VH-VL binders against N-acetylmuramate alpha-1-phosphate uridylyltransferase (murU). Designs and how they scored, part 2

Target 1, 242 residues: N-acetylmuramate alpha-1-phosphate uridylyltransferase (murU), of Caulobacter vibrioides (q9a2m1)
Amino acid sequence: MSQAPKIAMVLAAGLGTRMRPLTNDRPKALVEVAGKALIDHMLDRLVAASVETAVVNVHYFADLVEAHLRAREAKGLAPRIVISDERVQALETGGGIKHALALLGEGPVFVANIDSIWIEHAGAAVDAVAAAWDPERMDVCLMLASTTESLGFHDTGDVFLSADGLVRFKDAGEIAPLVYVGVHICKPEITADGPDGPFSLLPLWKRLAADGRVCGVAPEGLWMHVGDPQAKLAAEARLAEA

## First folded at step 9 (VH-VL; from j3 with light chain S30Q)

Design k2
Fold by ESMFold2, look of step 12:
Structure k2 (fold): chain C 242 residues (1-242), chain A 119 residues (1-119), chain B 106 residues (1-106)
Amino acid sequence: as target 1 above (242 residues)
Amino acid sequence: EVQLVQSGAEVKKPGESLRISCKGSGYTFTDYYMHWVRQAPGQGLEWMGGINPNSGGTGYNQKFKGRVTISADKSISTAYLQWSSLKASDTAMYYCARDWGSREYFDYWGQGTLVTVSS
Amino acid sequence: AIQLTQSPSSLSASVGDRVTITCSATSYVQYMHWYLQKPGQSPQLLIYDASNRATGVPDRFSGSGSGTDFTLKISRVEAEDVGVYYCQQYHSYPLTFGQGTKVEIK
């Protein structure tokens, strides 16, 4: 058994164009849901899982993201913040992690999008991912949700899980029961051999999954992808009910 | 340079079999899904199904399931669309289209194969 | 299946005109994409995920919208923009396309 990662990569560099007009003057990470910025929702979840340091990439409105995070630190709120600067070029998920390797250190890290929020029905979901992490068995552990217990995600799903937690990515045109909800643990060095510049994690995940190195967990809850203004309002309505 | 090159136009009679092909080059063939899209003369686009060339796994639009077979030979970077018994209503342009596996948009398309089925 | 309705079905524009094409879905769509099929050619990707221009697509093309209502705009149409524009959803299988919008340049 390994300890939960103390470091998280937080992916905040996106343009958030489907969130317009809310993102005309701010990055998606700073769009609010129920009075709290998306990035703060995710940082609070990571802190509850004992994350001590968040490496946050920035690109679109990078100065606003930095100012927000410094204000959060000034209030005495965890975690410590390290900025991975992508102002020159947005690097996508894989490129962003590769660019940040020196900041992330040698061990496994959480990686988190900023646009997932959820209501937990049984225990802390981020802790469930950490409990499943075993670097001898896996290079990546995904947080997953049932397509029937999620909002704002496509109906077709992304993956299947075996009884022992191995991930298989769906084939073309196939319906899978589980969707990736934007939080995982990985060995960040899996990105080291990727190209300089932008690239996605997904092809790398598919190759690793073919070798049995991608696992996942599907904790129970309601999972919301806050990808557009309609999804923001829906998420606020559901949080008000909870 | 990514290219999808399809087999040539076909003129067939109802009841005949046919297999058309789509060869991908300029990329790692098994890293991407391949889909087939039909366009009847003067009409719009209709998704038929797709294949993961690495696993051979397929998914079909229910309208075409049982009517066509999608397959691939990854050793020669080629996907196929096959009918065991053509109908006149199968007359259309058929495109292969590449899907890199996220958000399911088609970033490259073949030049099309016109299939004409008439007696 | 999610049905997509484009408006208008066709239009005629002069070089330099602004063109707006809409795509309306029968239910919520997470991902919407746009293609142009020039006369005698295969479709080509213009916009993916509502608003991201594909590689090599000029900045006069823009996309917007979310949920059930999406738009494609050409800020200043050029002669090469002639053809049929299609929206395509990914939320549910089967993948579906709009019926197309024919753009003619006069």
Scores: ipSAE 0.762, ipTM 0.884, lowest interface PAE 1.1, mean pLDDT 93
Fold by OpenDDE, fold request of step 14:
Structure k2 (fold): chain C 242 residues (1-242), chain A 119 residues (1-119), chain B 106 residues (1-106)
Amino acid sequence: as target 1 above (242 residues)
Amino acid sequence: EVQLVQSGAEVKKPGESLRISCKGSGYTFTDYYMHWVRQAPGQGLEWMGGINPNSGGTGYNQKFKGRVTISADKSISTAYLQWSSLKASDTAMYYCARDWGSREYFDYWGQGTLVTVSS
Amino acid sequence: AIQLTQSPSSLSASVGDRVTITCSATSYVQYMHWYLQKPGQSPQLLIYDASNRATGVPDRFSGSGSGTDFTLKISRVEAEDVGVYYCQQYHSYPLTFGQGTKVEIK
């Protein structure tokens, strides 16, 4: 297996409207869950997986996010932070990666949403994704969780996972057992041919999956999506029990 | 410009078969799922099911499963809804609606096909 | 199935009035959307993902909420806003709609 990526794209440019009123005076990235900012939860997980550099896109309350990250560096905390400035326009997941291509470099990268928190049951989940990564057979490797063993995600799920690790996206009205939980490895150049401006990774993933180039892993654990105040409280309750 | 154009109104008897159509244009037909939503006279909206036009994969509201079939011909950018045996209770306006796949909201709707089933 | 209950079922307003419509779900909903069906027309997307206005939707429309409670507001209702408003959830199948809120102008 290939070496794990040392660079991560951390997606923190969202408006977090559903998190209101908690995001009336701060970005979603800086909403605290169990006393720690959402973005710090993710950065700590990435550092634990030996990520050295985090490229972070900023938009909503961009100055606050940047100030927080600079303060983190000033304390001597890893990883090294590089800002991808999206103050002019939020570019969504695909557009954000494309915009940051020069910052991300030539190799595979982690991509992480800040709105997922999890409790691990069988080792580091990020390491499981890295262990599954094979650039010869895949362009994307998704971290997945069971819909019945996760909180805050839609019950319809997103994908099926074959025994050999291939991902199939569900059809319309179909229920899938696994949901994407906001972390993956990819070759960032897959976004290069996307449109200018905002676009989602999902259509791109679906095309790649049809070619057998999307794989996944579903490590054991409890994943929690923190997209609104109720989900935040639920996540905190579970963390307190752990 | 995205447009969904549905087939014309139908007047049928109970027990008859029927297939209505929805043609998409102005976008890549196979990149978006297509759904069917019905509205009985004076009633609200009810989701029936959907299809991935690229793979042909379908999903149904359990209420309608086995009674209707959703299909598509991607070569002509057309989705279908069909009954093998109509009932009077199938009288309704039927809409096709394009699904934005990430959050499954319907950003474009057909003009509707009125189906009337009576003895 | 997740049931959605809108309140009120109907209302009559004067041009310029503020209108508030609520949608309550029987269980947690990750995504909520709103549609307007004008008289004699097909439904049209109004709000997606609780708070985002669809293309061409005037800024007098706004959406908010999360979890089980969602709200659609019209800051200053106009005659062209007459119709039936529906909320719709994407969290579990089957996809479901609220029963609708009929908005009339006095």
Scores: ipSAE 0.784, ipTM 0.906, lowest interface PAE 0.6, mean pLDDT 96
Fold by ESMFold2, fold request of step 14:
Structure k2 (fold): chain C 242 residues (1-242), chain A 119 residues (1-119), chain B 106 residues (1-106)
Amino acid sequence: as target 1 above (242 residues)
Amino acid sequence: EVQLVQSGAEVKKPGESLRISCKGSGYTFTDYYMHWVRQAPGQGLEWMGGINPNSGGTGYNQKFKGRVTISADKSISTAYLQWSSLKASDTAMYYCARDWGSREYFDYWGQGTLVTVSS
Amino acid sequence: AIQLTQSPSSLSASVGDRVTITCSATSYVQYMHWYLQKPGQSPQLLIYDASNRATGVPDRFSGSGSGTDFTLKISRVEAEDVGVYYCQQYHSYPLTFGQGTKVEIK
């Protein structure tokens, strides 16, 4: 059986207020970096990893997101798009996955934010996550980056990674060498027992990590969190140099 | 719902030891980090450090490292801030503050413990 | 450590006024939060991650900004809004707060 998921949940429901004024008239997912929408950067990475279907949640300017994705499909571009409608209420990461469970089908899925851009130094980063996936050993596999090889992320880090690939989340006030960069594989049913409505994946991840069920990989490259207009310009400058 | 209840005001002399407490209720204590924030008289807020009550792991503002100890007893949902030897400059209001572990903002605060250190 | 400078240091407003408080960081900050400490009380969270209102915070409070420059606005101040407002960064340890902005309402 293929280890690489063919379905991805793409998280595009955020308000993008730190990106203002660029998000006054569009969602963050449609802000362009180097002439290409953030969501298209991520969708192209997922397609390169053989993703066939993206379930995309929508909330802020949902009609614009849908129109953009419809236009992408009309050009014959993969992946196939399924909309998870959150117009009534934004559900955050955990709530969004739970809401979309019926659309995500059986088996593991990729989950991707839309605001990570990266330059690969060796091999395809999304493929590295898929190669590490083993549902017998893990419920979640995170894509990670060194804080020294990232831009737009806090410099305190998020996690430590053992030689066996196990994740430990940093304690309060601790500095860790790696940050989560917005792509992971999970068993989406881990969200099923979560609260109705908005909730974050992070507390669930911490509990799973305590049981040894969260792994990660840190492929080589440069990772950029495109969270504001300054970060967008910095990412464009780095892409022009690549 | 969520409450952080701190121990009462303390009046101490320089060189004495002291431990103050913060008891959390209305939530799963081990799911959240606990931090200590200092406010000297008439001054602003200063982060001292925090603890993950589940693991016991701590992190400190370097200004206070070696001057205080942060600990927790998860069996009674209580965090502690402790000095082995107080100085007059430790006179301040001390708050505990809850952090759910992402983006490091403090959503609930204790009522504060006034510590006065004078001869 | 990342230093945060708030402006103004204090202000006096009438009920109904618009109030603007700024917070400038010495370097790039990924996350900025805002608190209100009413007289004699503990701080309380107003805004997290630049623009998200905490539970129970009225919509007259709004936050904006990114990078090094952040703003808190009160669209129509009320008498209960008196106190000291603090910004707080999370990008680097130690976590740091701005020096505070004292708001008095007539």
Scores: ipSAE 0.763, ipTM 0.888, lowest interface PAE 1.1, mean pLDDT 93
Fold by ESMFold2, look of step 10:
Structure k2 (fold): chain C 242 residues (1-242), chain A 119 residues (1-119), chain B 106 residues (1-106)
Amino acid sequence: as target 1 above (242 residues)
Amino acid sequence: EVQLVQSGAEVKKPGESLRISCKGSGYTFTDYYMHWVRQAPGQGLEWMGGINPNSGGTGYNQKFKGRVTISADKSISTAYLQWSSLKASDTAMYYCARDWGSREYFDYWGQGTLVTVSS
Amino acid sequence: AIQLTQSPSSLSASVGDRVTITCSATSYVQYMHWYLQKPGQSPQLLIYDASNRATGVPDRFSGSGSGTDFTLKISRVEAEDVGVYYCQQYHSYPLTFGQGTKVEIK
């Protein structure tokens, strides 16, 4: 029986330039939605899924991110925080995970962006991803949402999902029904052979998907990509309705 | 060094067929999408469609669907744009452009192929 | 389709001037990119995702904006910056470009 990962990589190293002017004096991870920092929204979701340790990468305003997370720990709030320092160079998603491999330890991990906020309609979405995780069948399991139940995402989608839960990435110019919403489980060692320095996970995911090693789930809910100030206001409006 | 090298200029008459090519080098050809972008004389840029060279899967701007065919031969790292029957209005510069497959921006462009269709 | 309108359509600048070009979309755009097409050349990527400078692009080029309104700036124009600047969206297919802004150096 596969167990849910107890470790999460939380991706907080981005410059957040589309969030300007809100990110002129703070990292995107500390921008608030409905009175709570984006990173805290995500950490609370991960704790609800029994995550014990978050490895958080930092770059832009790294000292502020670290101070915020240490204050959270000082209040006795889970999870335990480990910092992956990217101050000298932002490494993108693949590079960030590779850089943090020693901190992530053995076994599968959650990987989470900080800019996904959602309203659950039927159970805990992070738990649904964990329930689908099977390391015998997959190397990656994506949390997905319908483009029609999402705000702030491009309307062309990212992926198709088969009846067996297998992911196919859309081809050039193709419209797909589902979008990746910033949370997944992976075997972090899939990044080990990647280039030194910055690189994206997407080419690796496409190769793994071709081998039938990428799965996904689309739990019911409303997903919001908080990528810019207008999207922040839209997300706050929807949270106030819920 | 990433390079996209296109076939040479063409002068054609209406009703003729044509296939132009774009050869990619300096990178793994099947890891990136390839797109075609049209620039009619004195006009701006217009996306025509693209191909995933690994799968052969294509997507088209509806304006051009059924009028052109986009294809690729991954064994020689080459993408193609083909017309079965050219029109005078097809006179334009045609660029191939490489797409990482995320956020859909074109990081490298071919030098262009001028296609002139006149009676 | 999402229509992109650039302003101004053309401009004339002296070396050392600051140049500002805007791109306005008919609806929300998640990703906006900028290209320069120098005379007789193919387009080249300048800025991706509103503000990220492409590899090898000088730091005098910067981008900003989100939603429907985006800006490209050249802090100190140089003679080689002549050409037509285009914005391009990714939110919906078809991918679309702005009509272009011609920059001339006087």
Scores: ipSAE 0.738, ipTM 0.880, lowest interface PAE 1.2, mean pLDDT 93

